# VHH binders against Putative pumilio homolog 16 (APUM16): the designs that were tried, part 1

No score or structure here was measured in a lab: all are predicted.

Target 1, 332 residues: Putative pumilio homolog 16 (APUM16), of Arabidopsis thaliana (Mouse-ear cress) (q9fie9)
Amino acid sequence: MANNNSFSMSTMFNTIQEILNEEPLTVPSPPSRGGYSLFHIRKAEMDIQRIFNFMTGSEDLKDDISVLDTGTLMWMASLMTSDCDYFMVITTNKNGSKTLQKLMGMSDDMDVFFFEAIMRLFIHVMTDKYASYVTIQGMRVFQQDKRELMYDQILRYACFLAGDQYGCIALNEIITDLDDPYYRDQLLDIVANNALLLSNDAYGNFVVQHVLKLRDSRCTRNIADKLCGYCVELSFKKYGSYIVERLLEAGDVPMATVVLDLLACKTEMLIRLARSEYGNFVVCKALELTNEILTADLFYGLVNRLMPYRHLLHRSPRSKIATILDSMSVPN
Below, numbering starts at 1 at the first letter of every chain, in headers, positions and changes, except where a header shows other numbers; Kabat numbers aren't used for antibody chains.
F, E and O stand for the ipSAE by ESMFold2-Fast, ESMFold2 and OpenDDE, each averaged over both directions (binder to target, target to binder). V2 = 0.75 x the mean of E and O + 0.25 x the DockQ between their complexes.
Where letters were taken out, [cut] stands.
The coordinates of atoms that the task and the answers printed are left out; those that the model quotes come from them. Centres of patches stay.

## First folded at step 1 (VHH)

Design b03
Fold by OpenDDE, look of step 5:
Structure b03 (fold): chain B 332 residues (1-332), chain A 126 residues (1-126)
Amino acid sequence: as target 1 above (332 residues)
Amino acid sequence: QVQLQESGGGLVQPGGSLRLSCAASGFTFSSYWMYWVRQAPEKGLEWVSTISGSGGSTYYKDSVKGRFTVSRDNAKNTLYLQMNSLKPEDAAQYYCATSEEWLAYLYGDTSAFDYRGQGTQVTVSS
């Protein structure tokens, strides 16, 4: 009973969810500021602690946010963002992040504080499991001028973020949420231009996969262009194979690019790929998708190269390739 | 074959300036992060600067921040390092490098560079 662990989008999401369910690292206590009177320090400390408790408390306690007047909320926002470390402690907390997201967009005046804090700590926030959602929320609720500035930072650090464990997730969300074609295209171009490096990266590959799922023809074509000559190598890798499969599924130029790489490689390499753990799916998909009138030349090219070695392909328990080849062998 | 060739090194006085160049060939230059690294006498290889493929992102060693500027011309497949206010401690063999692992600089691991040029000598002497 061959457990066809079909890499479903669901598995990727599950993996991401598993990553998201890992326990947060204990954040060290903020350093004691020396210059304030003991009373002011205590009051400030009390206020800081109260705010922290409020922000990081259970959702049940947050019904109280609606009871807070605008002045109090403004003061809280100011205090939370006055110190970078304090802000990070709150925003990196799961509940704190959620609370911040709720506060964001309530008023433009408050949003200024949050925006400035995010911008000051942009990379730190974007590469954190929970804090990155604060940025995402900002991109949704902030005024256009602030969002544009944030986007500039995202563009600047796009590759870096793509290669980060949490940044890649945030980046994908941002790409998905972007309604502005100009900014979206720029991000897609960055991903496409760096497709080879990102595809080979432990986290960057998820960004490439995500972008390919968007089915942007221009981006997909550009990615195919950048991966030209590397599709065989990528196909040996778990996540690389998914990328290559997506290119095949895109049809036309991307498909042709992949198939041509398969046809151009050494026969030994092709057979090795066809028998490999992940590559077999790529080769199989290539055969399946090219078995059309318009791409018959590609199909037969593959068949001709594989047919002499069909006996080797039959030894692979999961190989649909052999079945396809056998169906073409006219009984003499 | 990937080729990197550095040039522009020389002898300068303290406070002087140099501009290094690195000619790249054999790969899609614009798709790769590029690195400047240096090796002083009796010291190990150290990272100096990094620039993204598009040139939109630049990173510097703390000791060279504000003095050095990395740039690139993708149309010419050339990497640059403008070095101003040179100090004696900047004297070293300077190399351009690249890696298939573009995150290598984040870890300070100079061993991760897959490709490196022959280098150009920078001497700072009064």
Scores: ipSAE 0.000, ipTM 0.221, lowest interface PAE 15.8, mean pLDDT 82
Fold by ESMFold2, look of step 5:
Structure b03 (fold): chain B 332 residues (1-332), chain A 126 residues (1-126)
Amino acid sequence: as target 1 above (332 residues)
Amino acid sequence: QVQLQESGGGLVQPGGSLRLSCAASGFTFSSYWMYWVRQAPEKGLEWVSTISGSGGSTYYKDSVKGRFTVSRDNAKNTLYLQMNSLKPEDAAQYYCATSEEWLAYLYGDTSAFDYRGQGTQVTVSS
């Protein structure tokens, strides 16, 4: 839902900082009658404060986490995952995230605590700058049955994560690391099937660019197919123009798809694109890439449409289109 | 459980107008961004319009901008699409849509939307 993660994180952080800044109280005797004692409340808060200080500290001693006894580690795992606020404050801290990543994979029994906390808070964890790497580490070190459940959640929320500032970064890391073709192909298909929406998104465009850089021919072809008919409108836009340029560079078939889209629009629109802030780079790259013997029909198709308006293109700064046209005869 | 029911479609002459409605239930309507999408024969789903949860921000595909107006009534859990100056290219099955936990204001996705009912048909004849 909109802004839920940022609101929850800020509130949780302020609450934990208040607890961490208190001095421990003197331990009173618990009352024998019905009622809460300060000892009962403060014991739990002191325990989480100690765990927070340990997890978020930068001490070199944390390189030796494996020397702590199993009972201590299990106690820490159970308490830090017992409450969503505790877990989120630790995992959204840079050092807390790194320390938790060191604990993961040490014991299947401890990993159950971490896995359940991650799954309970999946969206909150995956959309945080530091906590998302806890999930990525789990995908590297957890047992296969847990990893499969995590992949299923990634597939389910892929488009949501792609549209998030930190979620898109985490998703790209997962795409890079995922070797299982069953899950990888499904994830790439989700990105390709949603390529138009993602290409117009402030963060989703980075996911589309990332998968194009993988040079997976099937995924690249699928993206080109889904963007066919939209390349001109995308080329007017900052994020969309980057995607179209990547398609032009991706191989002969994606390049031809883009150029045929350019040729299919009305000449007036093509000229407006060639003079535009972002589209001029697309048109220039299309001319450069098609200026070869095997693509002469595409090249001259573009030239024939642009040449009558060469004088207008000379007035466009930063564009090489007019220079390319000056080297040609006047065909029409 | 998300439930969406579209209505208001029909046959109209080119240049005519229609007003589509979408009754929503099963979720906190005002917390969700809502979308209009359409599907013509032999075409995939096409995004048409987006409206924020409060109704304060609206977005349109370029080909419908200035002709279509999306709105919502959060007290009645109802989404609307006012369609003016209709063209033959606008003929399609129209769906209202939403998705779980989407944050971007311009989403359209063949696999991500929950569609309720059959949609409502808009036909434009010359």
Scores: ipSAE 0.000, ipTM 0.100, lowest interface PAE 21.1, mean pLDDT 77

## First folded at step 2 (VHH; from a13 with Y105W)

Design a13w
Fold by ESMFold2, look of step 5:
Structure a13w (fold): chain B 332 residues (1-332), chain A 127 residues (1-127)
Amino acid sequence: as target 1 above (332 residues)
Amino acid sequence: QVQLVESGGGMVQPGGSLRLSCAASGFTFSDYWMSWVRRAPGKGPEWVSTISGSGGYTSYADSVKGRFTISRDNAKNTLYLQMNSLKPEDTALYYCAKDSGYEDWYSGSYDSPFDYWGQGTQVTVSS
């Protein structure tokens, strides 16, 4: 029924036509008690409310957008971006975000309004669950000059965004989508140069994990270099252990870097790590990945350090570490 | 010049409520977005909630959504945070922060959305 959903293909078109055809509220001037101001404000509020209802309505409105004339769309873009509150309320709504993404790229003139609003509100847009995808869409469909300015902002605030629950997701999407080597390499370098900070962060660790999955040799080497000397410390921590495991998986050189870090610490610390809530998984993965002929020196380096303390490693839950060591049962 | 003074913190049992206040001076309060940020023991700052200059837009971290309400009184230059259904994990030092990210994005270096912070007010939720 019409209780909650005022937008259908026909209803949406009629609503927009009504906005275009609004008459002045009164033919005579409004009363002097600020009546003109109130008259003007109420008309604008009615227009904004109708635009809000249109933008936040059903996702299926994308087919309905194609029937709107360019003058109507330009008018809508101008009004919805005319006030920061209006823009944020629309773009942080799930359907508002999706509808706006469909409007973007339709006209370069219209995109100017969206671009300016995004740039004024950049941090607030990028750290929102839904509004961040409006920025991502802009980077996909805007003209190159606008995209370059947006990349500059991303580079400026990369670490801040990486530490945010939604900013990290948006940043990872941007990293995936970046085609321009100039901006891509700079962004990867920022992540790598801050790898220790990000690896210890509840959200930043996901960004470090993402760039390691790209298998970019230069970025992976930079991350390994920045984390060298810290892998044991990181492995005691929930988020840090995830990063060390991903680094172990990133290739033979990063794996060797991690294992050499493990071997460089005192045996007492290595045993504490192997028995710890998170570090046991790191030590186990290091054993699993080095257990081959080309890395036998690393494997037996670990085994030789752990074997004398095999009995301490059997504590519940029984670790794969103890099982691996038991299979090695040789004197020496 | 800019001053932000938080108050209203205290010790409460889980499930309790508190209302934080922040008195602002030294700037045109209604022109700026305001935020609450908290710092739990041994952790970095965590954003809690933001309100636009007019009060027409509010946003909340998922961890507090539905339990906390941000508001402002522009006539009194005061920011508020009503905190309901408090949990032990809400224990933190709560800061009122002036948001500078609404300034013209062409205007220069901007490494954080917050440029001024109060001294904070302690909220402790424990049996």
Scores: ipSAE 0.210, ipTM 0.648, lowest interface PAE 5.7, mean pLDDT 81
Fold by OpenDDE, look of step 2:
Structure a13w (fold): chain B 332 residues (1-332), chain A 127 residues (1-127)
Amino acid sequence: as target 1 above (332 residues)
Amino acid sequence: QVQLVESGGGMVQPGGSLRLSCAASGFTFSDYWMSWVRRAPGKGPEWVSTISGSGGYTSYADSVKGRFTISRDNAKNTLYLQMNSLKPEDTALYYCAKDSGYEDWYSGSYDSPFDYWGQGTQVTVSS
């Protein structure tokens, strides 16, 4: 009795968001720097604006970063990260993000400030169009201990990030950049385990597609396993069809999984799919890829199911499926 | 015996909403695609919407896209059609239809994807 609870991905993401909102990121607040005199405050305010202008200014001004001494840079880093709102204002700015990325990795001591800021604002940064690249850069240049902590956060929120319009991009970049098999495999496992959900999501599908492009055999097989029985339905959808096509191309096992779904579905459904806007490509690809000696049974299975309806398939403009079927009908 | 019983029709003003239901029996409901079809006076049948067995796929006619939502509850063996922003042109007898799921190897005929229809429920949109 498969509880057909139509698990709305939206509901899942909303729930995750609620959970994220409830767990205070207990990142220790930077120590309240003592009583800055009013003079220091004004100077600090001026400095804040100067720093902002510097960080968000045109790329031409960025050549000046090389002229700044280490002490000044450290001070800037400290000031930029002293306030979460200020940090967000800079990092969510296109130029600010880029400048920040350049500063990252210059000094381990300075990176501590950036790391702490990112960790405090992790979800906010990762789901922002420009700020997410700061985290990506951190994952590239930070010391191992900091990266590991960041990985833990990424793992924790992987599904959430995958479902976000910017988070999914960041996640894909991170997955691509990962050189540690341990963390990479964990992320791949998360994606694979949630493949059905993600494949049906407006943004999550990009993550699934991306992971499939990596051609990790274990991950691909796991994804195929999770999508078993759902390939036909997915193939009716634009991005779903892409995923299914990738599975067909991934190897014998994933291909067989998809084709078996095509063979197991009702004939009407198969014909509908073959005539559909996106599904026709899936069916065509399945025929093309199974037209080999070792997979002849699968091929002929498809052909036999489609052949009685070839006249319907000819009505579709440029139907490659019909062409394949016609080639089979010619009596040698 | 397959039975489809539509309900929820009625008279509504333009811009109004209705929710149609179709109670299905006599077959494994979740194994079949379901559709709504409507017939306006003096016109032929018009396909409105289709939903897959699991509910993971839905499709709509262009005329109702963005206004109508098809859904199903497989536990209750019920098909739904939420109709919003109704127009006079939506006036019709609405039918619940079961996809045939036809697997006849020798059948070259795909004339109708539906093998069973309900009696229909009348929807009238009028000021």
Scores: ipSAE 0.006, ipTM 0.308, lowest interface PAE 8.8, mean pLDDT 84
Fold by OpenDDE, look of step 7:
Structure a13w (fold): chain B 332 residues (1-332), chain A 127 residues (1-127)
Amino acid sequence: as target 1 above (332 residues)
Amino acid sequence: QVQLVESGGGMVQPGGSLRLSCAASGFTFSDYWMSWVRRAPGKGPEWVSTISGSGGYTSYADSVKGRFTISRDNAKNTLYLQMNSLKPEDTALYYCAKDSGYEDWYSGSYDSPFDYWGQGTQVTVSS
């Protein structure tokens, strides 16, 4: 039986989310602190262990946060952020991350500690499965001045984050949550300007897909421009084909860009694409979307190029390219 | 020089099975998609099946779907077609065909999907 890809963008994102919900295989132990007398060291170690246990304990314990006084919470925040390794051990823990997220936003004074820790460990936090959610929460609850500084870091490392397994997810969430047009537009511009690179990346492609799903006309047009001449190549790839399909659906200009690439390539390449695992869906969609009065020239262009090879094109239940061509065939 | 040599054809009764082989040489076998095409007497060429370079993708004509299986052994530079539940309408000369394109986008292109064909192996299904 012919292999047919039934994956959609939504399915991909859901799969990613499922992966994020998986528990880590190993939990690191909290580090010990030096520089104190033996007594102080022991006390400090005890406190560190207590905090760790509290933060990484069962979700049921999280309800206990409400019982803690402000002073205790401040002390905990200070201690958790006093050491970068200790902070990372807590934030990279599934429960620890969740607990931190709950603590964030409770007090501006307390948020200062979390903000500073995040900023010092920005890339490490943003590229971690669970810790990245702490940053996301910060972007939601921190004061504007702190959020702006975090935005600057996100902008600076946007492409790097997009290419990371967990960074790309975090970046997408941030883009979605952004309510400031200035920073949102800058991020969209970065994604658009680097659309070719990101579309060809194992994780970056998810960012491009996500951005296209937002239906920002300016950004979509810019992406189309950057991918002009590369749509055929991308369509041979699984995630690339999804991007190209989204472009086809995005409007007249992006659609035309894709179709013109299909029309400009050599006939053999077009037929290869139409017969390929993922490209067949792209070609089919192109035919379906151009089968309108205003785009009839594009439609017939494709039909005329494909028609001589209709018998060589594999029939996919979803592609139905041959069916479309047959419907256009002049009766012998 | 590219060479494709088909084998395994023969005469079988309806419902029987055959396994075709195609030995490839003169190119990097694993880098190219491969196909089977057949030609029945008095008819034009008919595409039968295609397999990607890695073997991860396969496609079949509706007429053979569920009955035929295409596979490849890249270590042996050999393409296979397992044909089960053969029918009289499957009677044809079966060709191994090399895809003209590299799996890589930059390999160049021709006006035809296939650039090389074997001499064919005869399959006859008759009672």
Scores: ipSAE 0.000, ipTM 0.259, lowest interface PAE 12.7, mean pLDDT 83
Fold by ESMFold2, look of step 7:
Structure a13w (fold): chain B 332 residues (1-332), chain A 127 residues (1-127)
Amino acid sequence: as target 1 above (332 residues)
Amino acid sequence: QVQLVESGGGMVQPGGSLRLSCAASGFTFSDYWMSWVRRAPGKGPEWVSTISGSGGYTSYADSVKGRFTISRDNAKNTLYLQMNSLKPEDTALYYCAKDSGYEDWYSGSYDSPFDYWGQGTQVTVSS
């Protein structure tokens, strides 16, 4: 591929193409404390510390949250979302995230505070191990108009999130839960259209694998089409080989696409692949999956290319390919 | 115009320490979140650490937690990364990156989370 290094930016997808020289928007600052007495300053600092301790406390807090009065809950929601630092410190805590999820959906008026904080901090929330589940909860419990705006942001940043350690997990949860066909099809299309870049990514490959497990025939075909001609190259790479293996398992058409790519390369390259750290598993799986009556032409296409070089494959003792080839040559 | 200039890199033995600096200009530094990102030879970029505009929130990649400390001096418009217990795996070109800022959620399109990068400073950890 042209400009391969640009396409393999693992945590930041297409950054150069998307960054424009525009004036950055200012983030709202917390209220000035000018004019406050020392008593009021100390009370506010004590109040946020109390809220932090409450939100991040033990798991039995989950059982107590439903008995708090609405006025107290509104006050907590307002104060904890009043400052970006407060919100992030609470939501990136395991218990804080769980407690906030219990508060969400209790009141539409409270949910406005949570929604606005999530949207203001969207990327930072979605790329955190615990805070990302606050966004996922919002998509489950918020009013439809809020959920639609959140899906718009998911679609916009899907590839960026897919390239993140925790963003990819959160994105996969969203993909699993998504039943709105308008947003579902668009999200699957974004993943498929970027399949080559994501398949080479340390975290994006998990999103491609997850989408293939859905067995959506349109999406699987689109992924196979985007990866056609690249399966050998991908199979030499740690993450790319995972995708090729998943594509082999995804159905007869994707499997054939992969095997035809393997057969189209020069014999020298196929043998290098069969002896390589990751590619040997791809070739082995291709042999195993094509070894049946309806795919015999693909199977023997591979066998005929590999058999003359069986001696080289025996010199690679971790490879199961030689064992498969030996079973073809046993006397009848 | 926005400028980010990294410094403080160098060669160090495993277990050593370095302190990276990033001098920022052309924007109101304290209003924006800042990050360190690194790129090892032959690898893609890897996020290292992020700090909020006030400095009240910090986060770290698992690979550097407990060894690296991000900080900022808003009076000097300078971002820092204190790197301790350095490993050969930390060898990379280190960039500071400016967050693009926050928009109202219904305003015109969102862009990528980072809008400006420095030229980077090289850190090499070898025996």
Scores: ipSAE 0.176, ipTM 0.620, lowest interface PAE 6.1, mean pLDDT 80

